VH-VL binders against p40099. Designs and how they scored, part 26

Target 1, 211 residues: p40099
Amino acid sequence: MATKQLLRRQIKRVINALDYDIIAAESHTISQAVRSLIASANSRRVACYMSMDKGEVTTGEIIKNLFQDGQEVFLPRCTHTSESKHFKLREDHHPHLIFHRMSSLKMVRDLKPQGPYQLKEPEPHIEESDILDVVLVPGVAFDIKTGARMGHGAGYYDDFFQRYKILHEGQKPLLVGLCLMEQVASPIPLEKHDYSMDCIVCGDGSIHWFQ
Short names: E, the ipSAE of ESMFold2; O, the ipSAE of OpenDDE; V2, 0.75 times the mean of E and O plus 0.25 times the DockQ between their complexes.

## First folded at step 17 (VH-VL; framework fv_cilgavimab)

Design y3 (at its last look DockQ between E and O 0.66; V2 from the best seeds 0.00; counts 0 for: pae O 3.9 > 2)
Fold by OpenDDE, look of step 17:
Structure y3 (fold): chain C 211 residues (1-211), chain A 127 residues (1-127), chain B 112 residues (1-112)
Amino acid sequence: as target 1 above (211 residues)
Amino acid sequence: EVQLVESGGGLVKPGGSLRLSCAASGFTFSDAWMSWVRQAPGKGLEWVGRIKSDYDGGDTDYAAPVKGRFTISRDDSKNTLYLQMNSLKTEDTAVYYCTREGDYEDFWSGYYYFDYWGQGTLVTVSS
Amino acid sequence: DIVMTQSPDSLAVSLGERATINCKSSQSVLYSTNNKNYLAWYQQKPGQPPKLLMYWASTRESGVPDRFSGSGSGAEFTLTISSLQAEDVAIYYCQQYYSTPTFGGGTKVEIK
């Protein structure tokens, strides 16, 4: 088994064994730090994710704060280039992420679990994001020394970042990893197609910046 | 060779309890997601519940008709799957199958197909 | 829950002839992200547990004869036995795993 796979399993095992109260507490701390970070950066257009199960930073409070503070909020939908008709990054059609604008907190709350993953995703007809200032990025593990992020293996976010750069003349939003303390790991091997985080916000409230 | 062998079935009165076991062999049990599926006499198949691997959190899911009454657990050291059935009803009468959920590259999917089945054990709930 | 409906309830086919079993889901079990149909087929012979025949609607399980094939997409699916053999007498079930697993009512295949 590859090193990444072993690490994923190890982290996942640890996280899944955590008491929800611990995850909630860390997520709250992260939410506060993220709120301050976004405010200080005068960020207006923020992409987030809808947290669903145990094993990741919960984002409910983050999303709530974004609306309260007047940011434009975007949530991801998993799709496929054959459906979205977006350009392909490889020879064959493939899965990719699209972010859609959530008009209100109510809209977010009204999202229903869909698909095999039972994800709460925006509907396809909802306005897609264009320019984003910040993307709050989930992960299985984060390296707070290097900014490396280990995803779930599907490459959705890396694809999105690559796609974004192509569409926006090499520019990318601020990539902010949300990291439970139990997700801190080092070293995390990076491949050529992997994107590191510009910032990682940890469950203890610490913020780590990377060049 | 993959083998699943159920045991523990029998006759029980309504309101009673019964614990089924499933002995697994021929594969790495600890990595497998396992389900129970039941079949009432002369009827079709009905999913009962599932337990994930410990690596994936060991979470359990249950069908609505058995939720709150049935509990699925596992002992990886014994390669054994369990189904604790409490507050049994006559409509719970069925052959209960232990099943392995099929392998899928993306283990974040909600549900899977069942690639291996035991021979089943009959549970009869009758007064 | 997604409701699975099979047709017909029973089917009598002569040896060597084609048997066709249909399965309909109350909603699509095609996932746009991976373009896969979360549909499986099982064979259950008398006194035996179900046996997996097909997954992802059309992928044949190892050891399953070539005469078995699955087709369809979305909410309409078909299991075909191109040339019915004596050992194929069984009840066949479709099952979706797009959401909480549910099975069709089964189709009994007999020799005419």
Scores: ipSAE 0.022, ipTM 0.672, lowest interface PAE 3.9, mean pLDDT 92
Fold by ESMFold2, look of step 17:
Structure y3 (fold): chain C 211 residues (1-211), chain A 127 residues (1-127), chain B 112 residues (1-112)
Amino acid sequence: as target 1 above (211 residues)
Amino acid sequence: EVQLVESGGGLVKPGGSLRLSCAASGFTFSDAWMSWVRQAPGKGLEWVGRIKSDYDGGDTDYAAPVKGRFTISRDDSKNTLYLQMNSLKTEDTAVYYCTREGDYEDFWSGYYYFDYWGQGTLVTVSS
Amino acid sequence: DIVMTQSPDSLAVSLGERATINCKSSQSVLYSTNNKNYLAWYQQKPGQPPKLLMYWASTRESGVPDRFSGSGSGAEFTLTISSLQAEDVAIYYCQQYYSTPTFGGGTKVEIK
């Protein structure tokens, strides 16, 4: 527990010291590698995240490319099982993630910041995802030797993957971690319900596969 | 134990400037998000602004009445929070408290409650 | 900004009796995503700075006696002192942190 907290602080300090142009260049390189990966896999239904102000790969270009290339694009909304009426994975009601279909790039660009954290999320009434081919996964740190991921907090993505497997007879989408070079770390300890990535796309354009 | 000690208060004319300091001890100052809260004599509490820890980006945010006139900064090597107040108005007369924001494990930006308060320093803006 | 309104402005209560302070926000401070109310309570004794009593509406800060309890959700909240003690003479403030922090106007509690 102390080890994860120390690693998280170390990575944040490095990323916050980076010039924006470096983050932008790595994010552009990642976007091109992701575009090629999605084309070669003939993927149609792609879940992507809305990047935060800092501390991660920016996803604006990725989302733009997905629409330009004719993919179905899904964005996440944080919610709670008491509100969403989705089944629980724990004894008590808990937070979880729902992906919603975005019909156009304009719809994404029109999202308004909401709540105490000013998150840009789809409205709850928008069509929820079912089958997904690829999920582009954020994190604080990634282990390019093992596929391990250290997330941002409450286990939203690990909960979603477990939930998806239950609903789809054990099947998973392709899990693709997006990683600035400065987010590469080893070792990252895995906990009982942590999911590993199928591949990690790094800021230098390299793709690391683990299957 | 946690201590926050403000200094630099005093009498200043409208349009003048003043710099407040807050000396922190008893906790890891560099990890903390810090705020200033003020209280006009005999009145209620008003949030002034905040500064995040450097590893969370060091971003500042201000209440509308002080935006553009007040600047919050920190020096982690000295465990000190600062409030630079420019273009002071009589409405800025108050006791200014240095405060620490409570911990929230969520990684998103947001606002918090204030778990420790200093004794305050009085700023009087009067012609 | 979210406006916080407290009532009453002042309250006189006999020692050992219940004191009840109300706080209303101009909009909900419940974040349904995590099911938490972004509401805190502070105590300010005469001549002292404010001190945190409660956060998340009903969680007592360490060292706060059990006679203090918080309740409510959404836009209406209550601080209750179940058995008033002499040392509880103070002004009590509510504060929201759902957005840019704002405080209620305060409620002065005195011994009757």
Scores: ipSAE 0.538, ipTM 0.815, lowest interface PAE 2.1, mean pLDDT 90
ESMFold2 (binder alone), look of step 17: mean pLDDT 93; pTM 0.950

Design y4 (at its last look DockQ between E and O 0.46; V2 from the best seeds 0.00; counts 0 for: pae O 2.9 > 2)
Fold by ESMFold2, look of step 17:
Structure y4 (fold): chain C 211 residues (1-211), chain A 127 residues (1-127), chain B 112 residues (1-112)
Amino acid sequence: as target 1 above (211 residues)
Amino acid sequence: EVQLVESGGGLVKPGGSLRLSCAASGFTFSDAWMSWVRQAPGKGLEWVGRIKSDYDGGTTDYAAPVKGRFTISRDDSKNTLYLQMNSLKTEDTAVYYCTREGDYEDFWSGYYYFDYWGQGTLVTVSS
Amino acid sequence: DIVMTQSPDSLAVSLGERATINCKSSQSVLYSTNDKNYLAWYQQKPGQPPKLLMYWASTRESGVPDRFSGSGSGAEFTLTISSLQAEDVAIYYCQQYYSTPTFGGGTKVEIK
C-alpha cells in the first residue's frame, strides 16, 4: 500500500546512507547472537540467505559459523513455478524460493553471480530442503513490538512459508528476522499472507521473542 | 505529461570538456532512474550510463568507452539530470538523449528499457 | 556484453502488407526465474528521438497501435507490423536489458 511503500523508501534511504563500518559492526553482533540462538534452540537444519553486497545485514560470518558449528546449511534460489515443477499458490505461474543444501563453505564461496541481477544462488540440481529447524529471514523493516516484517515487495519468503506449511501439515520452522537497528519501525501493517517472525535479532545483539 | 529537455551541446575540441543538462517534468523525478543514450550521426544507439534514484542509493553505472571520463549526477530539487563529459574524443560525437528507465521500483540492481526520451542535444568533437 | 544483431538492415514493404524485423542476441535474455525476456523495441522516425514500442519482448507500450506486435523468446525475437502504414516509415531498434544495455544495429523500414 501507499504507507508501506513510503516506509520502505524511507528505510532504504537510511540504510543506503550508512557507513559500511556501521553495517559491518551490527552484522558481526547479529552473527554472535544468532550463533547463540541456534545453539540454545538445538537446531541442526538452518536456512540462511546470501546477503547483497550493500544495504542489509551481511551473512558471510553467519554462514561460516553455521558450518563451523556442524549445522546443515541451506541457501535460497529464486525460481518460477513454470520451471521448478513445484505447485502453484496462485492461478498463474509465479516466482518462489527453493532452499538447497550446501555441503561445504567452499561450495558457498564458489557460487557465481548469475542472471540479470547477478545473484549468487545454488544450482537447481542440488538437493532441495525438506524439514528446516530455523529460517533466517531478511527484510526492509521489522517491528520489534509485534514481530511484523516488511519485505522487499516480491513476496518470496511469505510464499515459501505458506508453501512449507502446506507441505508439512501446518508445521513451520522457527522464523528469525535479522534486523539492523536502522530497520526497526512501527507500525508495520500486515496483509493476509504476511508472516510475522518468531523472534527478531537486532544490530545491538538483542533478541525479541513474540507470543 | 512527461517531458525531458536536453541542453548544453555544442562544438568542442578533442581533450575538452562539456556539461549537458536535462530538465525533467511531468513525473516524480526523485523516484526515477535516469540514463543517457547517444547516437552518432547516421549510426545506431549506444547506452552511455545511468543514475539510480537517491532512494535506491544514487549509484551510477557507465558503458566501458566512457568510464572514468563521464560523470552522471542529478539535482532532485531542480528536477535536473547532468552529464559531465571530460577528455572528449572524436568518437564521442553524437546526439545525446536523456532517458527515463521504466519499472524503476525494483529491489535488485537491474537494467531496464527506456520509456521516455528527450529530443537530444548534439555534441560535436573535432579539431 | 550481449551483442544484438538485427536483420535485415533495411526492408521495403508495400502499404498494407506485413513487415517482419528480426533480432538475435548473442546469449539468452530470458530470465527463467521470472519467465521474462529482457528485450525492448524502439521506433525512430526521421528527425525524431526513439520511441518505446515494446518491452518484456511482447508487451505493447500504451498508445502504440495494435498492428505492432512482438514475439520470440530466449535469443531470437521478432517485431511484426501487420499492416504497414505510411507513418511507420522509421528505423527500428531492439535492445536487451538483461545486462549492460545494448542495441541492435537497426532496421530501416521503407514503403516499396
Scores: ipSAE 0.521, ipTM 0.819, lowest interface PAE 2.4, mean pLDDT 91
Fold by OpenDDE, look of step 17:
Structure y4 (fold): chain C 211 residues (1-211), chain A 127 residues (1-127), chain B 112 residues (1-112)
Amino acid sequence: as target 1 above (211 residues)
Amino acid sequence: EVQLVESGGGLVKPGGSLRLSCAASGFTFSDAWMSWVRQAPGKGLEWVGRIKSDYDGGTTDYAAPVKGRFTISRDDSKNTLYLQMNSLKTEDTAVYYCTREGDYEDFWSGYYYFDYWGQGTLVTVSS
Amino acid sequence: DIVMTQSPDSLAVSLGERATINCKSSQSVLYSTNDKNYLAWYQQKPGQPPKLLMYWASTRESGVPDRFSGSGSGAEFTLTISSLQAEDVAIYYCQQYYSTPTFGGGTKVEIK
């Protein structure tokens, strides 16, 4: 088994064993830090993710704050190039990520869990994002020394970032990793197709900038 | 060789209780997610519930018909899976199978297939 | 819950002939996240527990003969026995694990 795979499994086990109260506390701290970060950056268009019940930074409070502060909020939906008709980044049709605009907090709350991961995803007919200022990025692990992020292995976010750059003449939004303290790991190997974070916000409230 | 052996089945009256056991061998039980599946006489298969490994939180999930009445637990030191059935109903009559959920690298997945099954133990709920 | 419907309820096939079992889900069990179909097939012989045949719709479990194959995607799936053998007499079940696990009603395969 590859090093990344072993690390993913190890971290996932640790996180799954964490008390929810710990995750909640760290997520709250992260939410506050993210709110300040977004305000300081004058960011208006923010892509977030709808957190699962466990295993990652919860984003409910973050999303709430975004609406309260007047940001435009976007949430991801997993799709496929054969369905979305978006351009392919490889020879065959493949899965990819699309962000959709959430018009209100209520809309977010009304999302229904779907799929084997029970993700709350926007409906396909909802307006897709164009320009984004910030993307709040989930991960299995983060390297706070290098900005490296280890995802779940499917490459959805890396695909999205690559796709974004192609569509926007090489520009990309600010990539902000949300990291529980238990997700801090080093070193995390980066492959050619991997995108590192511009910033990582940790559960202790620390903010790490890169580049 | 993977083996799952159920026990504890029998005749019980409605409203009664019964505890099933499943003895596991041939694999690292503590790492396995385990489920119960039942089959009424002459009928199809119905998922009852599951328990994750302790490493993955040891959480349980139940089918709606048994939720609040059945409890799944495990004793890793004994390589044993349990199904505590309370407030039994006639419709709970079935062969109950102990099953191992298939391995999947992505532990965030909600549910899995069942790669190993015990021989089953019959539970009959009748007045 | 996702409802699984199998057809036919029973099938009689001559030895050496092809047996085809269909399974339909009330909604797609294909997940775009990993481009996999969360569908399994089981074989249950009389007086025995179910035995896993296929997972991810078409991946054959270890030890399962090559004459068994799974196909389909989305909400339509098929289990095929290319050349029916005497030992293949059983009830076959499909099962989705896209959400709360549910099974089809089963298809009884007999020798004609």
Scores: ipSAE 0.044, ipTM 0.682, lowest interface PAE 2.9, mean pLDDT 92
ESMFold2 (binder alone), look of step 17: mean pLDDT 93; pTM 0.953

## First folded at step 18 (VH-VL; framework fv_cilgavimab)

Design z1 (at its last look DockQ between E and O 0.69; V2 from the best seeds 0.00; counts 0 for: pae E 2.1 > 2)
Fold by OpenDDE, look of step 18:
Structure z1 (fold): chain C 211 residues (1-211), chain A 127 residues (1-127), chain B 112 residues (1-112)
Amino acid sequence: as target 1 above (211 residues)
Amino acid sequence: EVQLVESGGGLVKPGGSLRLSCAASGFTFSDAWMSWVRQAPGKGLEWVGRIKSDYDGGTTDYAAPVKGRFTISRDDSKNTLYLQMNSLKTEDTAVYYCTREGDYEDFWSGYWYFDYWGQGTLVTVSS
Amino acid sequence: DIVMTQSPDSLAVSLGERATINCKSSQSVLYSSNNKNYLAWYQQKPGQPPKLLMYWASTRESGVPDRFSGSGSGAEFTLTISSLQAEDVAIYYCQQYYSTPTFGGGTKVEIK
């Protein structure tokens, strides 16, 4: 078994054993820190994720604050290059993320679980993001020493970051990892195609910056 | 070789209880999502419930007809899956199969089809 | 729940001839995000548990003879036995796993 796979299982086990109250408390703290971070950076276009399952930072409060503060909010939809007709990063068609603009908090709340995984995702016809200032990034584990992020293994976000750079002449948005204290791990092995975070916000309110 | 062996079936009266066991071997049981599927005599197949791995929270799901009456559990140290059946009804009469859910090293673990089945154990609920 | 309907209920085919079983779902089981059909086929011989034949509508499980093939997409699917053999006498079930698993009613395949 690969090192990453073992680490994923370890982290998942720990997170699954956590009380919901703990996750909620840490998520609240993170939400406050993120709000301040975004304000200080004068970021206007923010990509977030819809938290669904146990095991990740909840984003309900974050999204609420974004709308309240007047940011443009984007949420991801899992898709496939055969469906989206976006360019391929591989020889064969493959999964990738598209971020769609949510016009209101109500729109977000009205999202319904769909598909085999019951994800709350924007509809395909919704406006896609172009330029983003910040992407709030979920993860299984984060290395607060290096900025490394370990995802769920599908490579959705790494694909998106690579795709974004191609489309925007090498530029990328600020990548901010949202990390429960229980998701802090070191070291996290990185592969060539992995993207590190520019910043990691942790459940204790600490913010870690990386160059 | 993957093997699933059910036991615990038998005759029980309506309102009674029965616990089925499934002994698993030939694979890492603790990583597997497991389900129970039943088949009434001369009838088709009906999913009963599932239990995820501990890594994925160990949560359970149940079909509407058995929800609140049946409980699925597992003992990974014994490589054993259980089905506790309470308040049994005549319509619960069936062969009960222990099944492993398909797991392809896809990051979306737990495809809800069944790649291995036990021989089944018969549960008869009758007055 | 997604309702699965199989046809015919029973089928008699001569040895060496083609057997065709149809399965229809009440809604599409094609997931647009990965372009996969969440459909499986099973074979159940008399006195035996079901055996997985196909998943993703058309991918054969290991050990399944190549005379078995799955086709279709969305809500219409077909299991084909190109040349029926004596050992193929069984009841065949389709099953969707797009949502809470549901099975078709089964198709009994016999030798004519």
Scores: ipSAE 0.333, ipTM 0.782, lowest interface PAE 1.5, mean pLDDT 93
Fold by ESMFold2, look of step 18:
Structure z1 (fold): chain C 211 residues (1-211), chain A 127 residues (1-127), chain B 112 residues (1-112)
Amino acid sequence: as target 1 above (211 residues)
Amino acid sequence: EVQLVESGGGLVKPGGSLRLSCAASGFTFSDAWMSWVRQAPGKGLEWVGRIKSDYDGGTTDYAAPVKGRFTISRDDSKNTLYLQMNSLKTEDTAVYYCTREGDYEDFWSGYWYFDYWGQGTLVTVSS
Amino acid sequence: DIVMTQSPDSLAVSLGERATINCKSSQSVLYSSNNKNYLAWYQQKPGQPPKLLMYWASTRESGVPDRFSGSGSGAEFTLTISSLQAEDVAIYYCQQYYSTPTFGGGTKVEIK
């Protein structure tokens, strides 16, 4: 996994050198493309992530647009199978992701940073997702030729997609990668259970389909 | 063989300035997150601040008592960590340790434990 | 800041006997999302810098003898030396890294 480590370092360095205004401009362009994609797909139930201060596509505008357009919005919470009591996908208890329904934009904006990484996450008691139409997927790097995605290394999204397929007779939602131009890379080394995106929306507004 | 060697300690009057250096060897310094931890004579340990690797953004964090007075920097070409101390107070009297943070696994920013410590350099602030 | 409180302040133990050091944090340092306790232990021998013994509360650093073990979760933790040896005379510190790092006040271990 030396190749993955080198790619992560390269992309981190490039993104850390970007002015926030560049990230904001690309994120705005992505939000417009995502809005059109959601409308065209006739999607109702959309999972989105809460973006960090830097290092990724910002999602504030995307989430705002989802509520304005009448979509049901779901946000993730990091958890552990020993705590959540959800089934394990491997021998030992491990981290995993649960999406929770957010009833309003105010509810999203009221989320407080918590834990050692200061993540804004829904409370555990809030209704968990079932059927999802679209999942907007973060990553460190994306391959716009193949749909491959490199995550942060914990496997949260790949675990979620596998869980989803088990629970829904092999069905999956539309997987849409959100990608700053600086996160485009090729080739991305993949392992057995890595999920590829159905499409990738890039910082220049381009949409790359793989299905 | 990992080595961290601090230098630059000494006697300084209140309000004065001092720059500490830490020479690093035996590991890839440019990949490491580095901290300063101090220990007043006969007292416990107190974290002073840290600097991340350049590839993780090169950002710094400081403990409240030193924020605005102390500045941590690094020179990866010289494998050297620095602590610039300004507006020194008598309560800054301590042995200052150069420390390396343990292996970091996450993309997110967090605080960590310290897997290697230098021998320390004594800073005495008195009139 | 998370306040770390160690007890006792000092401890005298006969050679070969068990030494037990307690550490309490003012809030939980367990992150339920990864089920890890953000706690480390250090040993400081006279005239020497601190040395890492444990991290994640119970994981021994490489080269640390197996007579050292860590236990506990949430806000209460214990470092145990199962059979005290002469070279274990030191001051022991706990440290949390759940937020801005803070250390306990130390526990001095001596031979009785």
Scores: ipSAE 0.538, ipTM 0.823, lowest interface PAE 2.1, mean pLDDT 90
ESMFold2 (binder alone), look of step 18: mean pLDDT 92; pTM 0.946

